VH-VL binders against p32459. Designs and how they scored, part 6

Target 1, 195 residues: p32459
Amino acid sequence: MVTVVAETLTKESFEEYGTIISPDEEISRMQNLEKGANQGTAIKLLQVSQVENKSTSKVPNWNLFRCFPQPHLNRVFTQGSNQAISHSIKVLEKHPCSTQTFVPMGRTSAEVAYLVVVAKEIGNKPDLSTLRAFTCLGNQAVTYGLGTWHAPMIVLGKEEHLDFSVLIYESLDPDRPEKDCVEEHYSDGDVCIII
Below, E stands for the ipSAE of ESMFold2; O stands for the ipSAE of OpenDDE; V2 stands for 0.75 times the mean of E and O plus 0.25 times the DockQ between their complexes.

## First folded at step 1 (VH-VL)

Design n5 (framework fv_necitumumab; at its last look DockQ between E and O 0.03; V2 from the best seeds 0.00; counts 0 for: pae E 14.3 > 2, placed apart)
Fold by ESMFold2, look of step 2:
Structure n5 (fold): chain C 195 residues (1-195), chain A 119 residues (1-119), chain B 107 residues (1-107)
Amino acid sequence: as target 1 above (195 residues)
Amino acid sequence: QVQLQESGPGLVKPSQTLSLTCTVSGGSISSGGYYWSWIRQPPGKGLEWIGYIYYSGSTDYNPSLKSRVTMSVDTSKNQFSLKVNSVTAADTAVYYCARGRLGYAFDIWGQGTLVTVSS
Amino acid sequence: EIVMTQSPATLSLSPGERATLSCRASQSVSSYLAWYQQKPGQAPRLLIYDASNRATGIPARFSGSGSGTDFTLTISSLEPEDFAVYYCQQRSNWPLTFGGGTKAEIK
């Protein structure tokens, strides 16, 4: 049995698994907050997340994911507090040939909206000794690095669903589905997250 | 109009496994936002939630029953099922399947099926 | 586990009277509370979800109120078909739990 306690998502905490788009962190670290874009109405930050493509496709797909919280997760979560709710992970997956970016839509910037669960790879399998889980705000996006093992998106909160815009390079070859996605399955209770 | 129908044996001997199936008609079990549940009611008593299953196979069970309960789903047949191992007389109840919606409660119920555990 | 306590256990009233049924949770469930009606030999029927929202097809005489730990189901004028057992159920925490029921009987 592997059990981890969810942590608050930050740029540093996630860096071994990929990159994130985290506006409040980015802005808080700037020396100058001059609104130099959009004729003085915006602050532009370049290259905040890394997208990589090792697939045969030259163009990415934008997919839409409508994700639903399970009943025990359909409640209000607060950032940085221990909710003591257990959630069992049944599958981890990876995308061997592309990064995958999830951008949430429809939640406020201060709302804890979803949970990401990630692990590094060893021997073409998830390395559960590196398993970590992160609570994510509604204004934070994640980009899973190439081959990063991750759980399907886990929605938190009282709303019935959370939509994500998802950017990924996919071959969509029906004869080679493993080029786009590889899965590892777990029994109930073997991999648990405390939220 | 979505409807749920329980099926299975009405009599089970102690220590055996109780198996029930719920057939969904008028809608798809694969519809997002729905959790497919089993709830039981011992004669003359209140309601006890047993667990739910999502169409992907993800489950969560009442801790009081977790060690003895298994649920499964067959999306091709539009069905979900319940197994309760090592039954005793205390497992005698009317068993309902029900549809649960996040943001709501159990909005559709089957008719219920009485399961009696008796030697 | 959140314990749901319903009172009274039995409510004896005549048709046309106002019924008030109480449900108390052992911990806050915010507004994540449902009410069900169950007639003899039948499955429960959803009346109210999320404390105060009437389910589709439920007559206007049924209303729900409350938040936190204390909830009320009100039937403004009882009809003959309203004499049944009523259950509350919380969906705030797992496991999902039901109250013990309030039986509404003809006086």
Scores: ipSAE 0.000, ipTM 0.489, lowest interface PAE 14.3, mean pLDDT 87
Fold by OpenDDE, look of step 2:
Structure n5 (fold): chain C 195 residues (1-195), chain A 119 residues (1-119), chain B 107 residues (1-107)
Amino acid sequence: as target 1 above (195 residues)
Amino acid sequence: QVQLQESGPGLVKPSQTLSLTCTVSGGSISSGGYYWSWIRQPPGKGLEWIGYIYYSGSTDYNPSLKSRVTMSVDTSKNQFSLKVNSVTAADTAVYYCARGRLGYAFDIWGQGTLVTVSS
Amino acid sequence: EIVMTQSPATLSLSPGERATLSCRASQSVSSYLAWYQQKPGQAPRLLIYDASNRATGIPARFSGSGSGTDFTLTISSLEPEDFAVYYCQQRSNWPLTFGGGTKAEIK
């Protein structure tokens, strides 16, 4: 059993696994290089996250994910319990040829909206010694680095669902599904996240 | 650097329980990402994986031995242990404890300890 | 369980020669194969993991190749200290299983 305690997502804490889009962090660190936009009614920050493509496809896909919180996770938020929750991870996946960006929709920085679980690779498998978990705010997006192992999206909070716009390069070759996604499965309780 | 050392009786009578302990030094057994394992090797034969235990106590055993094998971990002592019940001559082997790096391989081994089952 | 079969059982060679060891799996193990070296009276030492990656401190003369069911460990030029028993091990499926070993002995 590997157990990790979820920590708050930050740009620095996630650097080894990918990049994040964290508006409040970005804005707080603004310097003179940032540009105004929309005739002065907006702030435009360039290249806040990095996307990589090593797939055969040259056109990225924008996919939509509607994710639902699992009952045990939802209950904690609805009942207002401050008790830590243990969540078992049953699968980690990677995309060997593409980064994958998750942009949450319809949430704010006022709430924790989802959980990210990541690990580096050793050989062709997740290195669980590098397993980390992050609680993410509703206005934070995550880009998994090329080949970064990660759990399928875990939604938190009291809301019924959380939608994600997801950017990924996919070959969609039925004969080579491993080029788009590789999975590693774990038994219940082998990998646990404390939230 | 992390080192493993097996300890326990080198002689066990048939039908009794084989008991071994592996002491981990140079690092904490509570480090995540490892399945602490026991592997045995009968004299002149190959290697057989017995099972593993995580620092949390979660275990999995080789189906061939599952009914007779129990592993435990003592994080306070930085040790994990193996018990094999109802031993026979077939259980005579050098027993190794090893560190299995999840997603990797067995990268650190103890020196092994011979356990002979004899009346 | 996945049965791992190594061949030859014994390999007799001279120092400086190339050694080729085979490991076959009863079913595909993808690239999830490790190679170990064991000298008399010693514990196995990890040589190769995931079919082709050398472990830390392993000389370049050791190389692994293969995927699926057929794997090969190659020692490009045998050194005197390389005469030992070599085991392959799969980690694709539980339980973990080892091959029967190949003994590299001096001719």
Scores: ipSAE 0.000, ipTM 0.534, lowest interface PAE 14.2, mean pLDDT 91
Fold by ESMFold2-Fast, scan of step 1:
Structure n5 (fold): chain C 195 residues (1-195), chain A 119 residues (1-119), chain B 107 residues (1-107)
Amino acid sequence: as target 1 above (195 residues)
Amino acid sequence: QVQLQESGPGLVKPSQTLSLTCTVSGGSISSGGYYWSWIRQPPGKGLEWIGYIYYSGSTDYNPSLKSRVTMSVDTSKNQFSLKVNSVTAADTAVYYCARGRLGYAFDIWGQGTLVTVSS
Amino acid sequence: EIVMTQSPATLSLSPGERATLSCRASQSVSSYLAWYQQKPGQAPRLLIYDASNRATGIPARFSGSGSGTDFTLTISSLEPEDFAVYYCQQRSNWPLTFGGGTKAEIK
């Protein structure tokens, strides 16, 4: 049995698993901002996330995920607080040949909107000793790195759904689905996150 | 008005699989914001949540049922179903299907169907 | 799992009287608690969600209160049709759990 406590998503804490787009954190911490973009009405931050493609696909796909909160997660979560709510993880997946970026739509920085659960790889399986969970604000996007195992998207908050724009390179070969996605399944209660 | 109706055999023999179907009428099962559930009530006892399914196929089950439960959804027939494997006399109960509404609770229930596990 | 304990098991009252039903959680469920009414031979009916919000069509005589571990369902003046079994249910933690029920019966 493995239990981890969810922590706040930051650029530094996610570094071993991938990259994030965290606008307020980027702007407050970075020194090399390009000022004067868009005739002075914008600040442009370069290369805020890393997308990698080892697939033979020529172009990325933008997919839409409409994600529904589970009943016990359909509630307000505050960044930095712990409500001691337990959530069992049933599946971790990885994309062997592409990063995958999730950009939430229609939420703000004022809300914790989703939960990201990740692990590194050992022997072509998730390394549960590296399992971590992150509470994510509505204006934060995540990019899972190549070989990073992650749970299917978990939505938090009082709203009925959260939509994500999802960028991935994928072959969509029905004869070789393992090129795009591999999964590892867990029994209820074996892998738990405390939020 | 949305209505739910359970159907299936009223008698199941020990060690066999209990199979029930819930038919949704007056509204679409392919609606966001809802988790379609099974809840049971043994004679003279209280309510026990069994599991839920979203129309997308995502499920969650009560661990007390020892991994004996499977739910499925058929959006073309506006139905969702429950299977309980390896039944015993302890599985004798009235089985309800119910619509759970996110941010609310179980707002619509079927009338219930009695399932007796007996040889 | 969170254990929900309801008290009393049976409440004997006359029509017109105020009914107060208690539900206690083994750990905090914040405000994520619902109340249901069940009449003999019938399915449960949702009365209250999120501790204090009346479901659509539920008479004003029904009210819910409480937070954390202690919750109350109040029926301000019992009508004949209110004699039934009442269940509380939490959605704060998985798995979802119900209380053992309180039977409101005529004295």
Scores: ipSAE 0.403, ipTM 0.795, lowest interface PAE 3.8, mean pLDDT 90
ESMFold2 (binder alone), look of step 2: mean pLDDT 92; pTM 0.945

Design n6 (framework fv_necitumumab)
Fold by ESMFold2-Fast, scan of step 1:
Structure n6 (fold): chain C 195 residues (1-195), chain A 123 residues (1-123), chain B 107 residues (1-107)
Amino acid sequence: as target 1 above (195 residues)
Amino acid sequence: QVQLQESGPGLVKPSQTLSLTCTVSGGSISSGGYYWSWIRQPPGKGLEWIGYIYYSGSTDYNPSLKSRVTMSVDTSKNQFSLKVNSVTAADTAVYYCARTYYYGSGRYAFDIWGQGTLVTVSS
Amino acid sequence: EIVMTQSPATLSLSPGERATLSCRASQSVSSYLAWYQQKPGQAPRLLIYDASNRATGIPARFSGSGSGTDFTLTISSLEPEDFAVYYCQQYGSSPLTFGGGTKAEIK
């Protein structure tokens, strides 16, 4: 039985689990805001996420996930306010041979749009003592690191759905699905997140 | 290569507990990437998913049956089991065990099925 | 729960004809949709997963298409062994749900 309170997603808070693309945070950390790219119309930030591939596939896949909020999560969440909504996690998964990047589509930086739940690994299973949960803004993308256990995408907010463009290297071998994804399942109430 | 086989009583009396076992052969139930389901089909009707279990013992049940259903796994025998409590005539069905076909996050197609076992709930 | 609606309930055709079976979800399931074939007295057999990918060993005459809420299974030229009941199933969210089935029968 473990319960954790969701915290704000930042580059620093997520660094042990992977990387994030957080435009406003990246911009706030820059010393020079001159628009030097795209003929004076853009600020270009290099290497904002780290993708890794240990799979036999040399070609990445762009997948599309249309994610729907569960009824108790289909409500407005604001950064820094305590809603005290409990959510039970049913599964954590990992991709043994690839990072996986989720880029949300169609939400703004003004709203909390989704929840990421992560854990490090111990003995080929999630280490629940390292379990953390993060509330994510609509303009933030998450890359789960190699071997990072994570919950399937959890959408928050009043919208009907949230679409993600998802980058992953995968072999798509139907005879060896464990090469692409491994799961650990939990009973209701065993792993809970307070949002 | 992997095969599933249901076993259990073909006749159960109303109010009793229905107990079925699925034996997995040609592969290990404790190998990652798979979860193991029960699906039922009343005679002449469609398919209803009952629930799944992972080899660690973690389960998810159809809310319509959650109060009456329990699944368990025995990795030493390479088996998983279903119990349905307080059965009625409405529980008369062919019961299938099945493996989810899984590659990539969130994909739960059933790639391997047992042959099915008919359970009749009658006096 | 996501409700899956299949149409028609019964499809009456002759061997050699093209069969088109429809499946509609009450809300979007993206491409997380599978098709199964069930012959009398047998367990269902997986035909298509992720809306359009044929399962191993499934003949090329079977194809799937669609995304979101509207999906189609097409059999380009019916063989005698294709007369069976076909089910769609979504795995976009729990609980997993099946359509009511379409029975393909000889005219």
Scores: ipSAE 0.000, ipTM 0.476, lowest interface PAE 14.8, mean pLDDT 87

Design n8 (framework fv_necitumumab)
Fold by ESMFold2-Fast, scan of step 1:
Structure n8 (fold): chain C 195 residues (1-195), chain A 120 residues (1-120), chain B 107 residues (1-107)
Amino acid sequence: as target 1 above (195 residues)
Amino acid sequence: QVQLQESGPGLVKPSQTLSLTCTVSGGSISSGGYYWSWIRQPPGKGLEWIGYIYYSGSTDYNPSLKSRVTMSVDTSKNQFSLKVNSVTAADTAVYYCARGTTVYRYFDYWGQGTLVTVSS
Amino acid sequence: EIVMTQSPATLSLSPGERATLSCRASQSVSSYLAWYQQKPGQAPRLLIYDASNRATGIPARFSGSGSGTDFTLTISSLEPEDFAVYYCQQRSNWPLTFGGGTKAEIK
């Protein structure tokens, strides 16, 4: 039985599980806000997230995930707000040969839009002692590191759905599906997140 | 080559527990990458997924049956089992055990099926 | 749960004809749909997975198409052995659900 309390997603807090694209956090750390790119109309920050590929595919795929909130999560969540809602997760998955990046579409920094749940690996299984959960704003993207165990996308908020553009390298080899994705399953109540 | 074989009583009385076992040969249940499922088919009707179990013992059941269903796995015998409590005539069906992959969740190997009749 | 509806319930065709079978989901399942063939007295056999990918050993005359809520299984030229019941299955959401089946029978 493991219970963890969700914390705010930041570049620093996520660094052992992967990388994030966090525009407001990146901008707040800059000393000079001069718009030197795009003929004076843009600030350009390089290499804000890392993708890795150990699959046989040389070309990444853009997939689309339309995600729906579960009934008990179809409600407003705000950063630093504690509604004490419990969520049981049933699956953690990993992509052994590729990072996977989720970019939300159509949400803003004004709302908590989704929940990310991650763990490191021990003995080819999730290490539940390293389990962490993060509340993510609508303008933040996450890249799960190579081999990082993570829950399938969990959407929060009152909207009907949240779409993600999803970047992954995948072989799509029907004879070797475990090269693209491996899952570990849990019974209801064994792994819980408090939001 | 992986093979699955169902076993258990072909006749169960109403209100009793239906118990079936699936024996796997040619492959190990104790490895990851696969879920082990039970699927049933009433005579002349379609297929209904009952639930799955992973080698770790983790289960998920069809909500329509969750209150009456229990699955278990015995890795030393390379078997997994199904129990359905409080059976009625509506539980009369051919019961299949099947293997799916964790990525695609399609059923690539099936047992031959065993008919379970609920009566007298 | 996601409800899968297959049509028609029965297809009466002759060998050599093209068969088109439909499957509709009550909500979007993206491309996460499989097709199975079941012959009398036998377990179902996987034909197509993720809408359009043929399973190992499945003849080229079987093809799948569609995305979202509407899916089609096509058999380009029916062989005698293809007269069977066909089921669709979604894997987009738990519980896994199957369609009611389409029986392909000889005219």
Scores: ipSAE 0.000, ipTM 0.467, lowest interface PAE 16.8, mean pLDDT 87

Design s1 (framework fv_sotevtamab; at its last look DockQ between E and O 0.02; V2 from the best seeds 0.00; counts 0 for: pae E 16.8 > 2, placed apart)
Fold by OpenDDE, look of step 2:
Structure s1 (fold): chain C 195 residues (1-195), chain A 119 residues (1-119), chain B 112 residues (1-112)
Amino acid sequence: as target 1 above (195 residues)
Amino acid sequence: QVQLVQSGAEVKKPGATVKISCKVSGYTFTDYYMHWVQQAPGKGLEWMGRINPNSGGTKYDPKFQGRVTITADTSTDTAYMELSSLRSEDTAVYYCARGRYYGSYFDYWGQGTLVTVSS
Amino acid sequence: DIVMTQSPDSLAVSLGERATINCKSSQSVLYSSNNKNYLAWYQQKPGQPPKLLIYWASTRESGVPDRFSGSGSGTDFTLTISSLQAEDVAVYYCQQYYSTPTFGQGTKLEQL
């Protein structure tokens, strides 16, 4: 049994698992600033996240994910409870040939919007000793590094759903689904996240 | 603990149809493909087909295509394999085997079901 | 379909000695994009279903003794039992899952 406590997502904390787009962090650092964007009405920051492709596809897919919070998670947020929640992870997945970027849509930095659970690889399996969980703000995007093990998206908050624009390179070979996604399954309670 | 429990042995005549079940426990039925494997007496293993219990999607080996039907009942966590137009050559032990989602190696197996086809 | 061929068909090994079983695939089961070999090994004892030993050519399944090891890449694979135990007497199968799953014909391992 592995239990981890969710921590706040930051650029540094996620560095080993991928990259994030965190607007408030980026702007506060004022790195890679390009002035004069949109005739001075915008701040442009370059190369804030990294995308990698080792698939046979040369064109990335923009996919849409509408994710729903699980009932037990939704109830906590709707009822305003400050009690810690235990959430069981049943599956970790990886994309061996592509990074995967999740960009939340329609949320702000004022709220925790989703949970990211990640792990590094050891052999051909997730290294649960490196399991970490992050609470993500509504204006933060995450890019899972190439081959980074991660749980399917876990939506938090009181809203009915959260939409993500998702960037990924996919072969979409029906005979070789593992080119795009590999899964490791766990029994209920084997891997728990405290939120 | 993960368990795959199959239905009992069957004796059928040529031309008949047999349907065997595989009830699972100890894991989420819909998270794994369920595969079926044939093993004739004293012979090797032959993959027959698989089902995604979550979607109902199936894939069959061409050798059995047209005669085999794999189904899943998520309400009872049970997979089924139906083989029609039985022949003497179909006399074998049939196994259900769990495959990882999108994977096709088998970490848990049923105990096997012997199907005997004889006149 | 990818054809799997094992060798030998049968072998007898003394207790404590090394047992080696080979498996060849008619085409490569190595996926170049992730450098993984889609190859598994099973042990089957009489009256029992097969038991998974190795997957991804060299990764041991949980609970499998360390004396079992898988090696190889591409089209040539080997299952090795470093020190044969009495309980290791069984039929062993290789299986590819690069495409539609196919098994080797099996290797009967006996105690000498």
Scores: ipSAE 0.014, ipTM 0.558, lowest interface PAE 7.8, mean pLDDT 92
Fold by ESMFold2, look of step 2:
Structure s1 (fold): chain C 195 residues (1-195), chain A 119 residues (1-119), chain B 112 residues (1-112)
Amino acid sequence: as target 1 above (195 residues)
Amino acid sequence: QVQLVQSGAEVKKPGATVKISCKVSGYTFTDYYMHWVQQAPGKGLEWMGRINPNSGGTKYDPKFQGRVTITADTSTDTAYMELSSLRSEDTAVYYCARGRYYGSYFDYWGQGTLVTVSS
Amino acid sequence: DIVMTQSPDSLAVSLGERATINCKSSQSVLYSSNNKNYLAWYQQKPGQPPKLLIYWASTRESGVPDRFSGSGSGTDFTLTISSLQAEDVAVYYCQQYYSTPTFGQGTKLEQL
């Protein structure tokens, strides 16, 4: 059995698994002159996350996911120091031919809104020795790298749901579903996250 | 004022199906979860399941072996609970109850519907 | 499932006297991150549905008389009626909502 304590999502902490869009981190690193771009009405940051496509499709899909917190996760969480709740992971999946980006909608930058669980690959399966979990704020988005194993989206908080806009290239070949998604299943209690 | 009004008592034979309605007034139906609770003689209160009337999303207690179907009709502000393959141990009062969250305490209850299952 | 056990199963109390009902959960219903106990109390009179009295273990629902109070934390909870009135004759239930909702078996309160 493997148990991991969730940690704060940052650009540096996630870099082995993919990229993230983290506005407060990006803005805090800028000087005043850079903040004045775009005719003074906005700050534009280029290429903050990497999207890759190894699928047969040249056009990505924008999917909408409405996700619901499990009862034990329907509560308030704070970054970094809370180790109060255990959550069992039943599935890790990968998308071998595309990155996948999740952009949350409807939560503030002050809220811990979701949990991301990731692992690297060994022998075409998740390498659980690299398993990590991250608490994510409502204004942070994640892009899973090609072939990164990850749990299906896990919602945290007192709200009834969290919507995500999801960008992925999909072949949608009914004869070859493994081109879009591969899964590894676990028994209850075998893979646990402390949040 | 908030009010949950259930359909009347039913008498059924084993193997039959019953469908109970719960019509709400005095609040926005789609802002709250609707739960269903069974109270059998001598067994106390048992949660059966819930629906989000806005999304139609449901969850059920597996103790009912897939025999429960909960639905909502937002055009009439009415929730329904259907229990199929009735057994004699299903003889009980059934309540609808309003909750703010997916799993919560219940601040308003319907008056209850007695279902009697006998041969 | 979290099992809720009430004690006593029944009690008789004279008007004006204090009534105490206990509720024990099989695991803690206190979430340490928000410091809230996911515990509610209900009153049920004959022929009526349950009525919410207390939520978050100690918060009184609006319109509930102040002679009703809830206390406790973690696994052990108490409902207290400081001065029994005739209209308080009922069955009382505790309920946890930390996970899938479960109820205690009930405590019948009678006038002695």
Scores: ipSAE 0.005, ipTM 0.448, lowest interface PAE 16.8, mean pLDDT 87
Fold by ESMFold2-Fast, scan of step 1:
Structure s1 (fold): chain C 195 residues (1-195), chain A 119 residues (1-119), chain B 112 residues (1-112)
Amino acid sequence: as target 1 above (195 residues)
Amino acid sequence: QVQLVQSGAEVKKPGATVKISCKVSGYTFTDYYMHWVQQAPGKGLEWMGRINPNSGGTKYDPKFQGRVTITADTSTDTAYMELSSLRSEDTAVYYCARGRYYGSYFDYWGQGTLVTVSS
Amino acid sequence: DIVMTQSPDSLAVSLGERATINCKSSQSVLYSSNNKNYLAWYQQKPGQPPKLLIYWASTRESGVPDRFSGSGSGTDFTLTISSLQAEDVAVYYCQQYYSTPTFGQGTKLEQL
């Protein structure tokens, strides 16, 4: 049995597992806040995420995920506070040949909107001793690094659903599905996150 | 510039609780994890646990789980390690150590705090 | 837990001679996604905290003399001191940080 307490998602805390697009953190690091783009109406930040492709596909797919909170998670969560709500992880998955980016739609920086659970690898399986969980704001996007084990998207909050635009390179070869996705399954209570 | 300064030596009786502080300076406290490492006299180093000062999230080694509590006070840039139900086997030097990653190498260490547990 | 085993437990080396310390991990500490070895080396002198010498198996910490070098990958690692100086007499520890940190038992380096 492994239990971890969820932490606030930051660029620094996630750097071993991938990258994040975190607008407020990105803006806070800038020396010059002049709106030099869009004829004086925008600040443009370059290369805010790292996307990698080792799949056979040369074109990325934009997929749409409409994710629904489980009943015990369909409630308000405040970033930085411990609600002491336990959530059991049933599966961790890995995409061996592509990064995968999740961009939430329709939530704000005022809300904890989803939970990201990640682990490093041991012997082609998740290393549960490296398991971490992050609470994510509605305006933060996550890119899982190449080969990073992660839980399928977990939605938090009082809304009925959260949509994600999802960028991935995938071969969609029905004869070799393991090139796109590998899964490891867990029994209830074996892998728990405290939020 | 970077300094980790620990509280002074403690002498405790079996069954007591000890709380050691580690005050940091010269960097942003919330940018790094703070770890605690035990070293018994003439023995090697054993990791006890860590805290993320930004979130308060902790992780402990199973050997110390249930007896160790690590906390952080961001208003004073101080991390704490509390060890309860002390035994003679807990006699050791305790170090705080700074780490960039969740499981990290440690680039700066406190000077160490000797805790002696004897009757 | 990943178990770290050092060899030898102790060695004596004459000033100016080469000292070699080995470290073995019970499982690979090479992370394939970033191709990094999660392995560090420390020096500890009596009454002092450990001092970081090497991280990522072979990267020397700033201020550490170039006579110290780290090598190896996966499960087998080496710390080399090319020409022993008197101030190098100490206990040396390897440490993995791939998962929950664990240290080797230490190698005591003495002057012959």
Scores: ipSAE 0.012, ipTM 0.596, lowest interface PAE 9.1, mean pLDDT 88
ESMFold2 (binder alone), look of step 2: mean pLDDT 94; pTM 0.954

